# Designs tried in a protein design chat: VHH binders against Phenylalanine--tRNA ligase, chloroplastic/mitochondrial. Part 1

No score or structure here was measured in a lab: all are predicted.

Target 1, 376 residues: Phenylalanine--tRNA ligase, chloroplastic/mitochondrial, of Arabidopsis thaliana (Mouse-ear cress) (q94k73)
Amino acid sequence: AVDIGGVAIARNDVVREDDPTNNVPDSIFSKLGMQLHRRDKHPIGILKNAIYDYFDSNYSNKFEKFEDLSPIVTTKQNFDDVLVPADHVSRSLNDTYYVDSQTVLRCHTSAHQAELLRKGHSRFLVTGDVYRRDSIDSTHYPVFHQMEGFCVFSPEDWNGSGKDSTLYAAEDLKKCLEGLARHLFGSVEMRWVDTYFPFTNPSFELEIYFKEDWLEVLGCGVTEQVILKQSGLENNVAWAFGLGLERLAMVLFDIPDIRFFWSSDERFTSQFGKGELGVKFKPYSKYPPCYKDISFWISDLFTENNFCEVVRGIAGDLVEEVKLIDQFTNKKKGLTSHCYRIVFRSMERSLTDEEVNDLQSKVRDEVQKKLNVELR
Below, numbering starts at 1 at the first letter of every chain, in headers, positions and changes, except where a header shows other numbers; antibody chains are not in Kabat numbers.
F, E and O stand for the ipSAE by ESMFold2-Fast, ESMFold2 and OpenDDE, each averaged over both directions (binder to target, target to binder). V2 = 0.75 x the mean of E and O + 0.25 x the DockQ between their complexes.
[cut] marks letters that were taken out.
The coordinates of atoms that the task and the answers printed are left out; those that the model quotes come from them. Centres of patches stay.

## First folded at step 1 (VHH)

Design a01 (framework vhh_3k1k_2)
Fold by ESMFold2-Fast, scan of step 1:
Formats: structure tokens, C-alpha cells, sequence
Structure a01 (fold): chain B 376 residues (1-376), chain A 122 residues (1-122)
């Protein structure tokens, strides 16, 4: 059993073979309860602690921290409360891990926002593991970590400022997040990029000029009133921000592949033993890649996410990348063929030809069986 | 399958007007917020305009405020961008987008069209 949010969860509570909606494999179950963001000597935990230190030092310890909320949430929390349309693709089994028809592994930490507001919390940070059926490359993994911040203001906060509520919240937000960026990256050039998100207005992305490139640090904005009204806060204004911890940690620590965050190899873990920012990951031996191509006629059951799920289920962290390299449509027959290159490479050792050939054979078999594709 | 198809791009003279359309299919359009972005050669993609699912809330990048108007026709599953007082600086490929992730830091759930070219030149 794994302790998740104070509740002991058994394998069969999550990998439900008796439920036709369930699409959670054992490999994903094995990630639940790992709490990488709560490990002081892990790069994700180090980054989370650095961000928390910023808020504690600059906001008089006024932000509540929620870092142990269950990633097992209702579809209402994950979709309805954050205004995801009923027919949106993210609700599909192709994109989301379902425990049952009413229960999912959260796709984002926003799944907790409405509940925390209803419980009377007005300034908080939510950090945790999130789950998505996704592509396979150096920056995409089916489990990663997000942090969200939320701050509610009352009329007393802006009435004396000479500003309207939206301008007050936007200026407070920008000041707060510029300070955070300086805390993490030092004296860097910053820019605010105007954008649009359905749940904030105005909406912004904060970018920093770091190592000769513009890096997007976070998305943010002034919360749309419809969200606040749902929680009884129609007379208030609020700001929100969200960030992906892996994205920032890979840049801050020079980590080249997202799979490293899940490594128990001492050559990786020992580099972060001091629990401090400023460590630059030093690669140990880089092992050779093995390339395998697979071509097939796609079916109505085929999506790239479902294909990547098959590959991940078989190869685990031994697959580094899956990339579409060719596409052909036979117009007379109405058939489309996809060709993918699968890059097999371990972070810890050299793979043998026999091992890679076995993995590829299993991928070929399972993709035909599960996705009803015909190999070319 | 979710699809977004932009149309209406053309060559226009400075000071001219143009109306772009984005036809959506594969999802319940009326409940989904929509955005327009543009990308000029050698420049990054920039946000231009947004409209809520209800159509009651709109927002614009500062350089286009007062000149561009975003609107939607839910019966036709179409979002529009009316562009007035066009300038050479508005020359770009224009894209419509629909986004699930409200945080803004992860774009992989965005649905993007193929774009439509707008050229403002004499």
C-alpha cells in the first residue's frame, strides 16, 4: 500500500482490472506516492524548497503550502470545476489516466483550486505530481510536477491604492513573480509577454533571458470572475500563476533528459546531496542509442498518445524518443500510413542488440493488438 | 478529431481591412475559448486576441487594440478576426488556437490551425 494524501492506496484501488474505463498501468501506479517534490535532496524538491523560501521570506510566511494533496481526483475537480468542455479531447482515455469513469489521476494542480477556495483559503501554493498520456522525448514524461500560486484580494486591499481591482492584482502579480525569477535566476533580463488563457484576463507569460535564449518561466494572470463567483468570491479579485518544475529544473541544473528525475542511480542522485540550487548536473557515461523504425496503416483507434503508451508500457525508461518520420496517404483506399522512429537508450548502461530486438518485437505485437493497426 | 482551419488571408494595402475566419470541428465549439496568434518571418509567435466561450469577454494585445475585433458565430463553429487600419507591421501568418491548459506554461494541449498569410504592402 502507498500513503497518498493520508490514505493507504492499494494497487487494485488504482489498477482496476474489473473496470472497463481503467487505463492505469502498473508503471504509472509505481509513480504514485514517490513524492519527488518533497525530497530535499532531489532536484524537484530542491527547486520547490527554493520557491517556498522566496514566498516565506518576501511575504511574511503568509502563503499556505499544499504539497500532499491526493493526485487521485474526481472528473468534476479535474475537468468541470476548471471549465473544460464536455467533449474536450483531454477528457478522452487517449489523453488522461482514468481509475474509473468518475475518478482520474490529476492532469494539473488546478484540480484543487475550487475546493481550496471553498474551504476559505485565499493565499496558497499547490505543488504535486500530475499525469498525462503524452509523447516521448527528452522533455515529455507521463508524470511531472506542477506548482500553482493563488492570491485573493478584497476591496480593502485596492480601494486605497488609486487603482481598479484588476490593475491592482496585475501589478502585484508582476512584482511578485519578477522577484521569484530574480530569486531563482539572479539578475536576468525579463520580459512580460501578453497572451490569452481562458481562465485569466489579462494573461501573461514571464520570460527571462538566460544562457543566450528566452526561457518561459511561468504563465499567469488575473483570475476570471466566473471562477471566483463559483466559490462565493464575486466581490473579490485574484491572481494565479502556474509553472512546470521539471522544465525549470532541467534549465537550472543542466539536466538533459526528463527521465533522470526518476533515476535511483547514485551517479545521478549523489550530485544533489547538498540540497542546494546552483548544482550543474555532470553527465556520466553517455550510452549509445539504438534506432528502430516501425511503419503501419493507422486505424480509428490509433493516436500518437496511445502508441507512445504502448511503447512506454513495454520499454519503460529505456525509450528516449518516439518521432513520426514519415506519413503517406493512399487516397484511393482511404488509408494512412505512419512511420515512427523509436530511439532506445538507457541512462545507466549500454543496451544489447538482443534486448532492443526483444523490446521492438513486443512493441510490434502490442501495437497491432491494442490499436488495430496493420504493419507495413 | 479536433481541427481548426483558418482562411481569409490576403495581400492588402496599408490602411486596408481584412476579415479572417477560423472554422472549428471535432469539439463543442460554443463552450471553448478561442485565440488568434501571429508569426512574422524571423520573429516569435505572438498573441493577438482572445474571446471567451460565451463571447462576453474579449482581450487584445496593445498594438492591435482599437483596430482589431475578435468575434464568434457559435451556430457556424467559427471565430473571426476583423482587422482594420492595417499596417506593414501586421504582416504575418495568423493562427487560431484553442487551449485546455489555463496555466500557460505547457502548450502541448493547444489545438492550432495551419495558419493564413496576411501581407500588408503596396
Amino acid sequence: as target 1 above (376 residues)
Amino acid sequence: QVQLVESGGALVQPGGSLRLSCAASGFTFSSYAMRWYRQAPGKEREWVAGISGSGGSTSYEDSVKGRFTISRDDARNTVYLQMNSLKPEDTAVYYCAAEYDSSGYYEDFDYWGQGTQVTVSS
Scores: ipSAE 0.077, ipTM 0.573, lowest interface PAE 7.1, mean pLDDT 87

Design a02 (framework vhh_3k1k_2)
Fold by ESMFold2-Fast, scan of step 1:
Structure a02 (fold): chain B 376 residues (1-376), chain A 120 residues (1-120)
Amino acid sequence: as target 1 above (376 residues)
Amino acid sequence: QVQLVESGGALVQPGGSLRLSCAASGFTFSRYAMRWYRQAPGKEREWVAGISSSGDSTSYEDSVKGRFTISRDDARNTVYLQMNSLKPEDTAVYYCARGEYYGSGSYDYWGQGTQVTVSS
């Protein structure tokens, strides 16, 4: 059992083999309750604290902090209440971890917006672990951490400003987040890019010019009025933003692989003992990669995310990357073959040929069994 | 399930024009903002242009403003990039992209790209 926000969660509450919708493996259950964002000497917790310092000092401690809300949410909270379209890819079992047909591991911290608004909160930050079935590479991991901010305005706030409510909220949002970016990255060139997010309109991404490239820092926008109306706030406007902590921490701390955040190796963890942003990760011994290729005829059950789930379930953090290296279609038979390269590499030791061959053998067996593919 | 397929790249002379297309499938196209990116040999990938879900807002990288126009046709699930007054510096593989959530936690879907070469 794990304790999350004062509630005990048993394995069988989350890993449910008796439910046909359930796709949560034990490897994902093992990540629940770890709360890396609440560890003052972990890079994720250090970054979270630095962002909280910005809001505390520049907004007079007016933002409430929620960092222990349950990541187990309803599909209504995770999708419907934030206006995710019915045909959106994120609703798929290929992309989201389902506990049952109405319960998921949250894909984003926006899942809590409507709940907090209904409880009367108007300025808040939500931080926590989020879950997505995703690719395997140096920047993608099925568990990562988001922070979300939300701020509600009343007519008294924009009356006399010479601006309509939407423009007032948008300008306040941009000023707030430009300040945050300067707090974290110093004096950098910034730009705003128009985009779309289901629960904001207008929607923006903030990019900074950092280390000779444009880096997306966060997404944000003015909250859709439908969301506010559903919470009894039809005469108000609000802004919201979200950011991924791992992406920013990797840049700020020079961490080259997302798997490091889950390392208990002292060579990694000891570098962050002061709990300060100014630390740059110093690499220790680099171990050799082992490349293994697998080719198969795909089936209707096959997606790359499902394949990555099989690989993760077997190899855990010993897999560094999975990439599609070739694709062939036999047009006469209507069959398509995929060839993937699996890169095995530990951050902590050299892998033997025997252990890599054992892992690859298990991957070959499970891919055939679970995804109904035929090895080529 | 989400697929983006770029087309229209070609070899053109400086001062020439090209229209790139990106055909989208596997999602409700009209609800998503779309963007164009490019990557030149030996350089990092850079953002070129963006268009909102409604089509009412467009944005451009400074080096292409006044020369490139992004547009969309929701009936055809296609986003376009009209490129005029092309320069050798515009030589790159051009990609279209879609974001799904906000922040670095977004699912970014990218096409395979289409090669644009501008040479004398």
Scores: ipSAE 0.018, ipTM 0.436, lowest interface PAE 5.5, mean pLDDT 86

Design a03 (framework vhh_3k1k_2; at its last look DockQ between E and O 0.18; V2 from the best seeds 0.00; counts 0 for: pae E 6.9 > 2, placed apart)
Fold by ESMFold2-Fast, scan of step 1:
Structure a03 (fold): chain B 376 residues (1-376), chain A 121 residues (1-121)
Amino acid sequence: as target 1 above (376 residues)
Amino acid sequence: QVQLVESGGALVQPGGSLRLSCAASGFTFSDYAMRWYRQAPGKEREWVAGISTSGGRTSYEDSVKGRFTISRDDARNTVYLQMNSLKPEDTAVYYCAKDLEWLGPTEYDYWGQGTQVTVSS
């Protein structure tokens, strides 16, 4: 059992072997309730606290903070209420962890927008763990953390401004987030780029000039009126922003691999013991990588995300990268072959040949069994 | 694996026109908004244009508005940039990119080598 939002959730409530839709493995269940964003001496918690400090000091403590909402949400909350199209790839079992056909592990903190608005909240920050079936490399992990902000305005707020409601909200949003970027990164050049998100219009991305190139920091926009209307706010306008905490923390703390956030190694954790922004991660001993290639004829069950799930399920954090290195089609047989390179490397120790060979043998067996592929 | 291949760059005289193409593979093209960027020698990367998933909305950097047009052909998994009234200041390597997903951990990278546009006599 794990404590999720003050409620004890048993393994069998989430890893539902009796449900044909369920695709939550024990390795993902083990991440529930870890609350990295609520640890004052963890990089994610340090970053969350720094962002909260910005809103508290610059907005007179007007933003409510929700950091303990359950990551177990309905498909309505996760998709329908944020206007994700019915045929969108993110609804697929290949991309999202399903508890059952109507219940998922949230893919984003936006899953809570409609619920909080219905409860009468109008200015809030939501922070928490989010879950996506994903590739394996230095910046991708199936569990990461997001923060979302939301701010509702009434006609009284913009009537004296000489601006229409959408322009008022957009300008307020940009000013707020430029201040946040300066708070976190100091005096940096920044620019706004137009983009397209399902639940905002207009939609923007904030880029900063960092390490001699432009870095995307966050997405934001003016909330689609359909979302506000569903909560009885049809006479209001609102803005929303969202950001990935790992992406920003890796840049701010100079952390080279996303797996470090889940490390209990004292050589990593001790570097953040003061709970302060401005620490730069100091690398400790690099251990040698071991490369293993696997080739197979793909099936209709095969996706790269499903293959990465098999690899993660067996190797955990001992796999550093999975990369497609070759692909060809035999037109006479109508079969397509993929060749992947799996890079095994621990952040904490050297791996033995025997250990890596055992992991690779298990990967070969499980890929055939679960994805119905034929090894080449 | 996501792959974007830019083409159509050439040497052209001021006032001329070019159409750039970007062929996409390794993802469901119709599910993503697309962008064009450019980078001139010794200068910072600059966003040029964007097009929504449906193609119903487009956006442009101020210096190219009225001269450049972004479009897409989902049947061919291709995004285009039509460039008219070209100026020497438009000289750059042009890159296409899949738009950033909301709150994803994915870094925004250029997957192609770009296509060189030179505006000079």
Scores: ipSAE 0.332, ipTM 0.705, lowest interface PAE 3.8, mean pLDDT 88
Fold by OpenDDE, look of step 2:
Structure a03 (fold): chain B 376 residues (1-376), chain A 121 residues (1-121)
Amino acid sequence: as target 1 above (376 residues)
Amino acid sequence: QVQLVESGGALVQPGGSLRLSCAASGFTFSDYAMRWYRQAPGKEREWVAGISTSGGRTSYEDSVKGRFTISRDDARNTVYLQMNSLKPEDTAVYYCAKDLEWLGPTEYDYWGQGTQVTVSS
């Protein structure tokens, strides 16, 4: 059992083999409760604390902080309350980990906004682990961490400013986030990019020029009025932002692979200390990769995410990347073939050929069993 | 594989109209929001318009509001950009982009080769 926020979560509460809607593997369950963002000597925790320091210093501790909310939420919280369309792909079993038909592992920290607003919170930061079924590469992991900021304004806040409520909120948002960027990255060139999000209008992305490239730091925007209305705040305006901590941490700490965040190797963990935001990761031994290709005729059960789940379930963090390298369709047979390259590479040791072959064999067997593909 | 093919770009006079199309394949089109971007010579690629799934919401950059309209036909896996009252500053390569399936910041968009729109007298 894992304890999160005073609530004990047992395996059987999350991994339900008898429920056809359940798609949470043990590998994902094992990540529950690790709470990397709450570890002061971990890059994610260091970054979180740095962000907290910014808000505490610049907003006189006005922002409440939530970092131990349960990642198990309702579909309403995770989707409906944030205006995800009913037919949106994120609602599928392909993309989201379902505990049951009405309960999921949160795929974003915004899942908690509605509840917090209903409880009367108007300024807050939510930080936590989120879960997404995704591809396998150096920047994608099924578990990562997000921070969401939310700020509600009342008419008395923007009255007298000469600005309408939306403009007021947008300007405050930009000022806040520009300050945050400077706090984290130092004096950097910044730019705002207009964009589209379903839950904000207008919507923005903040980019910084860092290491000779433009880096997206976060997405943000003025919250859609319908969301506030649903929370009884129809006369208010609000802004929200969301950022991925791993993305930022990879840049700030020069961490080349997202898998490192989950490493218990002392060569990695010993490099970081509390409050040390400027420390750069020092690479240690880079072990050689092993490449294995797998080709199959795809089935109705096949999706890339499903395939990655199979691979991850077998090989865990020994897989660096899964990439589609070839595809063709036989029109006569009405079948499509995919060829994937699996890159096996450990961050901790050299893999033997025998070990890799065994893993590949298991992948080959499991993909047929679970996805009903025909190997070529 | 995700494929996006933009079309409809042309040379037009100021004040003219043009309709761009983007044919999508390799994914369930109806499940994704779609976007249009443009890139003028010597400038960065910029967001122009977005449309949600089922066309429930649309959004535009300020410079094109009232002139451009984004729409979609899910049955045809196509997103459109109707451009009216075109200006020389609208000259750019226009790109159709598939939104990521997840909410929040996007690291990567899929787009096609683009279609050239030139507005000149």
Scores: ipSAE 0.056, ipTM 0.581, lowest interface PAE 3.1, mean pLDDT 92
Fold by ESMFold2, look of step 2:
Structure a03 (fold): chain B 376 residues (1-376), chain A 121 residues (1-121)
Amino acid sequence: as target 1 above (376 residues)
Amino acid sequence: QVQLVESGGALVQPGGSLRLSCAASGFTFSDYAMRWYRQAPGKEREWVAGISTSGGRTSYEDSVKGRFTISRDDARNTVYLQMNSLKPEDTAVYYCAKDLEWLGPTEYDYWGQGTQVTVSS
């Protein structure tokens, strides 16, 4: 069992063999409660604390901090409350870990916005692990961490400013986030990119020029009025922002593969003992990869995410990348073949040929069993 | 099911022009901002251009400003990239994308198969 927010979460609360809509494997359940963002001497926790320091230093009305909310949420919280369309692909079993037909592992920290607004919170930061079914490479992992901020304004905040409420919120948002970016990255060239999110309008991304490339730091915008109206705040405006902690930490600490965040190897963990930004990860080795290809005729059950879940279930963090390298359609048979390259590489040691062959053999067997594909 | 199909890539001489298209289906196209990215061999994908839902705001990576123009046609569910004054440095596979969910890494965005642009040196 795992304790989150004072609630014990057992395997049977999350992995439910008796519910046909449950797609949460044990490998994902094992990540619940690890809460890397709550570890002060871990890059994710260090980054979270640095962001907290910015807000504590720069806002007289302190932002409340929530970092221990349960990742088990309703589909209403995760989708409807944040205006995700009913036919959006993220609602599928392919993209989201379902506990049951009405309960998911949260895909984003915005699943808690309505709850916090109903409880009367108006300025807050939410940090937590989020879960998404996805492909496998050095920057993708099915569990990662987000932080979001939310700030509600009342009419007294913008009255007399000469601005309508939306403009007032957008300007406050941009000033806040430019300051945050300078706090984290120093003096850098920045740009604002107009974008779209279902739950904000207008919506923006902030990018910085850092280490000779443009880096997305965060997404943000003025909260959709429908969301505020649903929470009894029809006379208010708000802004929201959110960011992925792993991507930023990889840049700030020079961490080359997202899998390192989950390592218990002391050669990794000992480097962050000061609990402060400014540390650059010093690799102790880059171990050799082993490449294995697998080809098969796909089935109606096949998706790339389903395949990646099979690979992760067998190889765990020993798989670095799963990449589609060839695709062929036999028009006469009406069949499509995929060829995937699986890159096996440990972050902690060299793998033997025997170990990799055993893993590949298990992948071949399991993909046939679970996904009804025909190996080539 | 979301689908993005890029087309229009070709081999072109320096100084030439191309127009890329991205046909979108499986979502309400007019509700989403659209972006173009590119990926040269051995490099990560990099953002090239973006366009707001209304089409009223566009943004560009510095090296393409003044040379590339992003536009959209919501009646045809299509986003375009007009590429002028092409340079060998523009050689890459070009992808269009839309946002999938709040604030994930860019690689959570939907991607098409891409279209190859090659500018001879």
Scores: ipSAE 0.015, ipTM 0.307, lowest interface PAE 6.9, mean pLDDT 85
ESMFold2 (binder alone), look of step 2: mean pLDDT 80; pTM 0.809

